# Designs tried in a protein design chat: VH-VL binders against FAD synthase (ribL). Part 7

Target 1, 153 residues: FAD synthase (ribL), of Halorubrum lacusprofundi (b9lsn4)
Amino acid sequence: MTRVVAQGTFDLLHPGHVHYLEDAATYGDELHAIVARRTNVTHKPAPILCAEQRRDMVAALTAVDEAHLGHPEDVFVPIQRLDPDVIVLGFDQHHDEADIAAALAERGIDCRVERASGRDPRYEDELLSSGDIVDRILKQRGSDCDGAREGQR

## First folded at step 1 (VH-VL)

Design o13 (from o09 with heavy chain D99G H100P R101T G102Y I103D A104Y A105V A106W T108S Y110R; framework fv_ofatumumab)
Fold by ESMFold2-Fast, scan of step 1:
Structure o13 (fold): chain C 153 residues (1-153), chain A 124 residues (1-124), chain B 107 residues (1-107)
Amino acid sequence: as target 1 above (153 residues)
Amino acid sequence: EVQLVESGGGLVQPGRSLRLSCAASGFTFSSYAMHWVRQAPGKGLEWVSGISWNSGKIGYADSVKGRFTISRDNAKKSLYLQMNSLRAEDTALYYCAKGPTYDYVWGSYRFDYWGQGTTVTVSS
Amino acid sequence: EIVLTQSPATLSLSPGERATLSCRASQSVSSYLAWYQQKPGQAPRLLIYDASNRATGIPARFSGSGSGTDFTLTISSLEPEDFAVYYCQQYSNWPLTFGQGTRLEIK
């Protein structure tokens, strides 16, 4: 049985996440997703949703057999525990497959590294980024700090 | 036992260069982010630079950006800091610090182990 | 850059007393905050990470709390070896930044 691992933050779930996981699932018989904790986010604002909620949303997707929380200190710990045959990187992840394969080999993890295909918007105004969704919320629903500062209310 | 040993510090005049080295042992060096943190005499800690396990993510403090270059050699288990155009304000004890394991998506940048530091004095 | 402000600058206490050290961030760092202890002539030692998790080997008397912009390090009953300088550090945003330190000194 071929075990596949996909990993990501999966903050505000969007069709890009679904595509990634569906594509990752095609590489084997069993797909496990590792959902990053807030402690795994570097020099950027924390994800909006807590890790447990993001994990539960990912676990509910048809393509996903199991969803796991990442380790706060060592992203390799869940990977070593799962002992996958394949790790599938997201289309837009900035890490090189060869570099990741080398790091896995240093850790004694024997698996193949693949990259998922990208997904273009299927219709006008489709959002494929958690950041874009947050920006849309702020523009349409956010508070007006300038109005408050003016002392009108 | 995790050990980090810095070297390469010394007295240097303004405008010159120094290269610091950090030799790592006791852990799988290639799997972890590494950082340089400095401390001026009698002052607090200042993060200088960081590098992910594969050099794919590199950052610098604004005070050193464009002058310092961080690099690593995983085969030699060594971290480097090339310091160019040195200024008096760069005078400090420079620590090598181990970060968490490599960032698949985003890594935390806290420092679980530190070397004892190497002193850099920039003076005319 | 995110500025971390520690208070008090100096805290004078006796062994057996409780120490409470504060760290305030200029903007939210969520829970991406660590605490370090530094003794004279020594490198810093990680005490707490992710605001409240004790690092390996750190005694139970050390605890951290807080989120967002307000964080606290508590030492429930001071031991002689606890008199040192303590730093908070955020890793929510690049560049990484440290507070200016709180010096814990014996009365």
Scores: ipSAE 0.013, ipTM 0.500, lowest interface PAE 8.2, mean pLDDT 83

Design o14 (framework fv_ofatumumab)
Fold by ESMFold2-Fast, scan of step 1:
Structure o14 (fold): chain C 153 residues (1-153), chain A 120 residues (1-120), chain B 107 residues (1-107)
Amino acid sequence: as target 1 above (153 residues)
Amino acid sequence: EVQLVESGGGLVQPGRSLRLSCAASGFTFSSYAMHWVRQAPGKGLEWVSGISWNSGKIGYADSVKGRFTISRDNAKKSLYLQMNSLRAEDTALYYCAKDTGGWLQFRDYWGQGTTVTVSS
Amino acid sequence: EIVLTQSPATLSLSPGERATLSCRASQSVSSYLAWYQQKPGQAPRLLIYDASNRATGIPARFSGSGSGTDFTLTISSLEPEDFAVYYCQQYSNWPLTFGQGTRLEIK
């Protein structure tokens, strides 16, 4: 049995996430997804949705066999527990495969590191980024200057 | 520079055996699934067999099950196809191919092929 | 096994025209569909992977679209070197399968 791990934030699910997970699933028999907690995200704005909701949405996808929450203090703890044969990085992730492989080896994790394919929008208005979706919401339903709506409590 | 070089083809009588080899260079052979694909004269492409990076997953086309055996040697960066009980319908050009599911799928990963002719 | 059916079997066009080639799968392959070009005496050349991504060095006139069971390869303006046989291939599940090919020939 070949076990594959995919990892990401998965805020505001979009077709790019689905493509990534489906591509990751082709590398083995069993796909596990690790969903980052807010405390694990330091290189970009914090996700809008809580980690449990993002995990549950990912777990519902056909390509995913199981979805797990990341460890609040050490991103490698669930990876070490799952002991995968393959880790598939997202196309846009700014991690070098060799650097990830070296970090895994230091932790006693022997697995192959692959990168998922990217995809271009398939139609004129397709959004493939959580940030783009947030920007669209702010543009069409409100703005940084619409304090009246945010003041409703 | 990615290269796949097939060898071992030839002319054989029905019922006999051949062993095909594929030597890989220019990429991390041990990280990718590998496949054998054949093409009969004037016909289309037919997948014959595949093997995952660690040999944990192996598959065959129904037409060759029980007769052909795929194997790999990651240390030697080589892929093999042992072909037993050859039939006239096995006559084809046999290609070695790297799996398209990896991060390098945007490159051309086919060898030149080796010809197998099974004739009485 | 997943069966891929290509249509038309033969497409006769002139240089400068647009070519549209179809590939239909017997069950969903998501976006795990590639297009190959093969010229006489040569190994297949990868054109498109993941249904819509052009391989390195492939001219912009080649484009792919579709997902699930219905896929299209489009050549926006045919060049003389584009007259060849085109194959679709799925890599969603083993056994891997190819379509029977579409022969693009000069009218």
Scores: ipSAE 0.006, ipTM 0.478, lowest interface PAE 14.6, mean pLDDT 83

Design o15 (framework fv_ofatumumab)
Fold by ESMFold2-Fast, scan of step 1:
Structure o15 (fold): chain C 153 residues (1-153), chain A 122 residues (1-122), chain B 107 residues (1-107)
Amino acid sequence: as target 1 above (153 residues)
Amino acid sequence: EVQLVESGGGLVQPGRSLRLSCAASGFTFSSYAMHWVRQAPGKGLEWVSGISWNSGKIGYADSVKGRFTISRDNAKKSLYLQMNSLRAEDTALYYCAKEPHYRLGWSGMDVWGQGTTVTVSS
Amino acid sequence: EIVLTQSPATLSLSPGERATLSCRASQSVSSYLAWYQQKPGQAPRLLIYDASNRATGIPARFSGSGSGTDFTLTISSLEPEDFAVYYCQQYSNWPLTFGQGTRLEIK
């Protein structure tokens, strides 16, 4: 049995998340998703929804066999416990597959690193990012925005 | 269908040894972490020892470290606890328990046996 | 070793009431905490894992919450079969540890 792990924040589920998880599931027999806690997200605005709710939403998706919360101090703890055969990175994640593989090897985790395919919008106004969804909400429902979205908390 | 059956308990004198066994059925034994948990008469639960699916990670409670040895035989679908230098305070019902997730541990223990009684007394 | 302290030691309630049981860890266990129910003469039964996920077959009246060091098990409306001893357990670090238990008894 081949176990696959996917990782992300998964705030405000959108078709891009669904595509990522569906593509990740094709790499093996069993897909586990690790959902990042707020403390794991330091380079982006804080997630709108709490970690437990984001996990529960991911767990409800057909492609996902089980969803787990990340460890607040060490992202590799849940990965080490799951002992996956494959970790699938998101299409837009900037991490080099070789760098991630090296970090896993240092931890004694023997798995391969793959990257999910991307996809284009299927129709004119399809939103494929949580940031775009938040921007749409602010423009249509309110204007209590301070500074740029990127880096805003 | 998933079942764990402990055996090997009994009355034993202080300082002696005893070996407990746990027979697994109804699941792929070789893919799950296993634990021994004990409960003294009228007392709470105490984790004794655990072993990962491939025996790569083994741990013990401080109270038994150096005296007890956990092992598994994946081909025979069996878990063992070798108990040396037994003391009166080791008297307890010993449970065999399985973790729910394939390879290594992730959550609590979802399946437990009925337990086997160990009494250390002269 | 991480020490788990449960409170109260004994909780006396009637069927239909809400039960709230606490478990406190000596250091952060993140969400790596499980809750068990044990009835006399029986092995423990897993109720909750990862602090808030109900195990298979566990009724919706059981819920878990908390993270870090402070955790709660809630039974929204007690049924007669719920009067038992409840244990919390951490699996953040080996050695694994259990709390001392909370006895839920009928008034």
Scores: ipSAE 0.006, ipTM 0.572, lowest interface PAE 9.2, mean pLDDT 86

Design o16 (framework fv_ofatumumab)
Fold by ESMFold2-Fast, scan of step 1:
Structure o16 (fold): chain C 153 residues (1-153), chain A 123 residues (1-123), chain B 107 residues (1-107)
Amino acid sequence: as target 1 above (153 residues)
Amino acid sequence: EVQLVESGGGLVQPGRSLRLSCAASGFTFSSYAMHWVRQAPGKGLEWVSGISWNSGKIGYADSVKGRFTISRDNAKKSLYLQMNSLRAEDTALYYCAKGHSSGWKEPYYFDYWGQGTTVTVSS
Amino acid sequence: EIVLTQSPATLSLSPGERATLSCRASQSVSSYLAWYQQKPGQAPRLLIYDASNRATGIPARFSGSGSGTDFTLTISSLEPEDFAVYYCQQYSNWPLTFGQGTRLEIK
């Protein structure tokens, strides 16, 4: 049985996340998703939604067999426990396959590193990033653009 | 619609100071690293400085280190560059640029740029 | 500092032709390489990031390839608006650096 791991923050779930997980699932028989805790996210601001809610949303997706929370200090702890055959990186993630492979080897994890395919928008107003969703919320519901907003169509 | 608008450029004598500003709109400013990139007349692009979303990580090109200071005000959605001890070699169009990151690394490539503000160090 | 060297410095072609632009790094940058287009009087525009990913809104005729130290930007069939200066940029290590640029001019 081939076990696949996908990893991400999965804040404000969007079709890009769904595509990533569906593509990751094609690499094996069983897909496990690891959802980063706020403490795991040092390269960008903390996610809006709590880790448990993000995990539960990911777990509900058809492509995902099981979703797990990341370890607060070491994201590789659940990876070591899962002992995957393949780790699939997201299409837009800045992860370097060589960097991840080196980190896995250092921890004694024998695993292949792959990258998911990209996905084109299926309709004109489809949002494929959590950042775009946050920007849309602030533009439509925030107070810091009230005057400018009145002039837009 | 993402917009970055630079201001504060002008003509200044060598040894003097100038402060550049960049006003951001159309995205969650506090969530992204911001950078200054300059271009001397007829020359290529040179990265000047960068600052992470929370000001926790700051970097400079060797040519400006010790003379320039980058800062940001997330509440005002503004990026700044304090330029001290200006030299003729600092003459350039200064761009404000938005970094992008979706993974393990800090933002390092630039998905949006302002129109730039001109700094001329002369006389 | 990682030095990026672009070649050729100037590329003279006609609309409809294929353009191939090279960027070589003084040390490995893995896939942390972006390409920008700059037209006269305009700010640079992101074309490609992570060596081969096309940025939003960029036409399919633009493609990037390569890893490590040797990278290529290809424009499969030049359109009049593609005659511009192209820059590569690495983000593997600080300070961030750009290549010197390749000027694509009409023959």
Scores: ipSAE 0.006, ipTM 0.546, lowest interface PAE 10.3, mean pLDDT 85

Design s01 (framework fv_disitamab)
Fold by ESMFold2-Fast, scan of step 1:
Structure s01 (fold): chain C 153 residues (1-153), chain A 120 residues (1-120), chain B 105 residues (1-105)
Amino acid sequence: as target 1 above (153 residues)
Amino acid sequence: EVQLVQSGAEVKKPGATVKISCKVSGYTFTDYYIHWVQQAPGKGLEWMGRINPNSGGTYYNQKFKDKATITADKSTDTAYMELSSLRSEDTAVYFCARDKYSSGWSFDYWGQGTLVTVSS
Amino acid sequence: DIQMTQSPSSVSASVGDRVTITCKASQGISSWVAWYQQKPGKAPKLLIYAASSLQSGVPSRFSGSGSGTDFTLTISSLQPEDFATYYCQQANSFTFGGGTKVEIK
């Protein structure tokens, strides 16, 4: 049995996340997703939704066999626990595959590191990033501190 | 010595099916992915798909997902690619190649190629 | 889907020449590019992986460079056995470039 791990923040789920997880699932028999906690997010804006909700949304996707929360202090703890055969990085993730493979080997994790394929927009106005979704919300629904707030009662 | 040996040339009629084999030796079959690549006469290389021989898990180029079926038999250290509903456009040399992350996610050893000719 | 645009499609060169082949990805692909050499009637041979790493047994006159979207293969001093077609490949989803035929002048 080949066990695959994918990981990310998965804030405000979009088709890019679905593509990543579907692509990751093709690398083996069983796909486990690790969902980052707010404390794990350093190079991205803080996620809007709590980690448990993001995990539950990821767990509901057909491609995902199990979804797990990241460890607040050590991103490799869930990976060591799962002992995967393959880790699949997202297409736009800044990590070097060789560096990650070396770090995993030092921790006793013997697995292949792969990178998922990219995804082009499939139709007009398709949003493929959480940041773009947040920007759209602010433009269409947001209000400044001097005006009425949407949903104010 | 690492070696990938493919089955011999085939001549098929339109509508036929062909199954190409890729027998490996000199390494542990289940440690490396096997990829398949098409090269039409006088044209370049086009990736078709790959298999993990350990799990049987496959991933295909969308162009070939309804045309090609890739399988592996661990007992004989052999990967296969089957092409269905052959058309003249399928005339090409087909290569198998191995890949492992330790080689930099590249195809370090290739089979010799199998020419499939589809003619009426 | 990621497109790999390879230039030039052919080049005429003499033994001893420096030959440079360029490959451009339609999207950022980090450094996950491989280069292959193919001689007529033969299977391709891996030359470079991870954009700049020389495959074991490949002569040092071959080198690769680049990251992101722009990649190059350089042959510092062309030898008679180097007349062949060269292909780049991105390693995320294995798209090949169109190839560059290096011909004798």
Scores: ipSAE 0.008, ipTM 0.499, lowest interface PAE 13.1, mean pLDDT 84

Design s02 (framework fv_disitamab)
Fold by ESMFold2-Fast, scan of step 1:
Structure s02 (fold): chain C 153 residues (1-153), chain A 119 residues (1-119), chain B 105 residues (1-105)
Amino acid sequence: as target 1 above (153 residues)
Amino acid sequence: EVQLVQSGAEVKKPGATVKISCKVSGYTFTDYYIHWVQQAPGKGLEWMGRINPNSGGTYYAQKFQDKATITADKSTDTAYMELSSLRSEDTAVYFCARGRYGSGSYDYWGQGTLVTVSS
Amino acid sequence: DIQMTQSPSSVSASVGDRVTITCRASQGISSWLAWYQQKPGKAPKLLIYAASSLQSGVPSRFSGSGSGTDFTLTISSLQPEDFATYYCQQANSFTFGGGTKVEIK
């Protein structure tokens, strides 16, 4: 029995998240997703949606067996509790597999670190990131600078 | 109007420490990330790191993790970037920039601060 | 870390020319890409965000396209004030391309 952990913020759920989780699920028998709390996010803007809602959306996906919230003080607490065989990083995540493996080893967590495959958009207007969705909202429902969209309204 | 104003040019000896300020105005300081970017003479832009002024949370490029320390002071609407153990290779213009929520783009920039480490 | 390869490193062009600059990411970044213009002695200026969205106040002759790993910035009819260095930037882990200098022919 192989237990797989995937981690992410999963703010505005998009097909890139679904692909990541589906690919992660192929590494083992059960997939557990850890959804970052706002306090766990340091490398990008804070998520728009609350952690509980993001967890519930992830939990509803077919590929995910269980979804868990991250620990507010220590990102490794849920990982240590789950004791996974494999942690799968997202294709676009900037974490180095070796760095994550070293951090896990320091905490006595014995698992391997893999990286999910990426994919290209399947059709012209497919949005594959939360940033794409936010920027589409800003473009269609507002602008980065007031008055910049002359002839609108 | 939005402005990011940086401290003036610095000339330092090898081994010294320098701290550059970036004072913001015209918006709520805690609503946007502040990023720092290095540009060596005649070269391109290199991202160093960023801070969330609301939480104090930082993230650094691997190259700068042991070199740069980014902080923010909410009482003065000022972000700081400190470079330790200066070497000649640290001679560069350093920019602060405001990060857009969601897009990760930098819509307003400071004017830049030239740091020269003894030629 | 995601590497951004920008090409060409320089291009010589005349006023009125169509100029195209490309960026390729080493990994998929969806549309999390911005383009900047930098003139000598000045800070960079945001032109395009989210790969194709024009920043307010930027002339319509600038446009961006692409998604995933391949992106382009196009200047449809180069003006004298457009001679500058252009940079792409990916927003997943905040790396810049090496820059493209657009210089007078």
Scores: ipSAE 0.000, ipTM 0.484, lowest interface PAE 17.6, mean pLDDT 83

Design s03 (framework fv_disitamab)
Fold by ESMFold2-Fast, scan of step 1:
Structure s03 (fold): chain C 153 residues (1-153), chain A 120 residues (1-120), chain B 105 residues (1-105)
Amino acid sequence: as target 1 above (153 residues)
Amino acid sequence: EVQLVQSGAEVKKPGATVKISCKVSGYTFTDYYIHWVQQAPGKGLEWMGRINPNSGGTYYAQKFQDKATITADKSTDTAYMELSSLRSEDTAVYFCARESKGYSYGFDYWGQGTLVTVSS
Amino acid sequence: DIQMTQSPSSVSASVGDRVTITCRASQGISSWLAWYQQKPGKAPKLLIYAASSLQSGVPSRFSGSGSGTDFTLTISSLQPEDFATYYCQQANSFTFGGGTKVEIK
């Protein structure tokens, strides 16, 4: 059995996420996705949806055999537990393959690090990022005062 | 226009090393993986390994991990493949190729090939 | 490692013939399969990617089909310039098939 791990935040699923996971699945027999918790996201705005919901949505995708939550303190804990043969990084993820490979080797994980292909929009107005979806929502439906809405809820 | 241009033919003695270059142009070198493929005379294509030019990270076919070393030089947009301890069985044409992105799953651009002859 | 078995090793054909080449993967590779054409003394040329998508500039007489483990390349009406060796490649971890030489009968 060849086990593949993909990882990401997966907030507001879009076709770019689906492409990434389909690409990752081709590297082996079994694809496991690791979904980042809010506390794991430091270099961009916090995800809109909670981690459990994002995991459940990812788990429902055809390409994904199992979806797991990240560890709140150590992103490598689920990876060590899964003991993958291949880790596939997303096309836009800011991690260097060599840096990830070195970190894995230090933890005794023997696996290949690859990067998924990117994809271009297939039709006019296809949205391929969570940020673009949020921007669309704010322009068409949103308010300048998100705190006011949250106070009501 | 995308181009991959390889160094010229080499003739080497057994036990020597050879280093082949693959200079790219027409795109951002660090955005695409470069693969190396061996073709022995009259034989088929055999994948050797690949490099991420941005990180320098490499992955090799098991047959070639003790024989080939793949490197990249970002200052010259050039990938290299070095073969050590040459034997007559290493006589082959060596190709570099770019791995496509997006919906393309193939090697979309290839170098012209470099013939390495190992003779006593 | 994923093994690619390609059949036949060679085929003798005439201009106008329909030629079919098959490729079988030792494990599932979804649609991550490419087909290449190689003429003597030249680098391979990408014909088909994603098992069935025709590369820009490739004549429509070439087509690919299949998914999972079983794949085919079809040349619907062989032309003189099509006499070449054809290779499949799984793009999962980059194993080539053994090649099929299409020769003049």
Scores: ipSAE 0.006, ipTM 0.507, lowest interface PAE 15.2, mean pLDDT 84

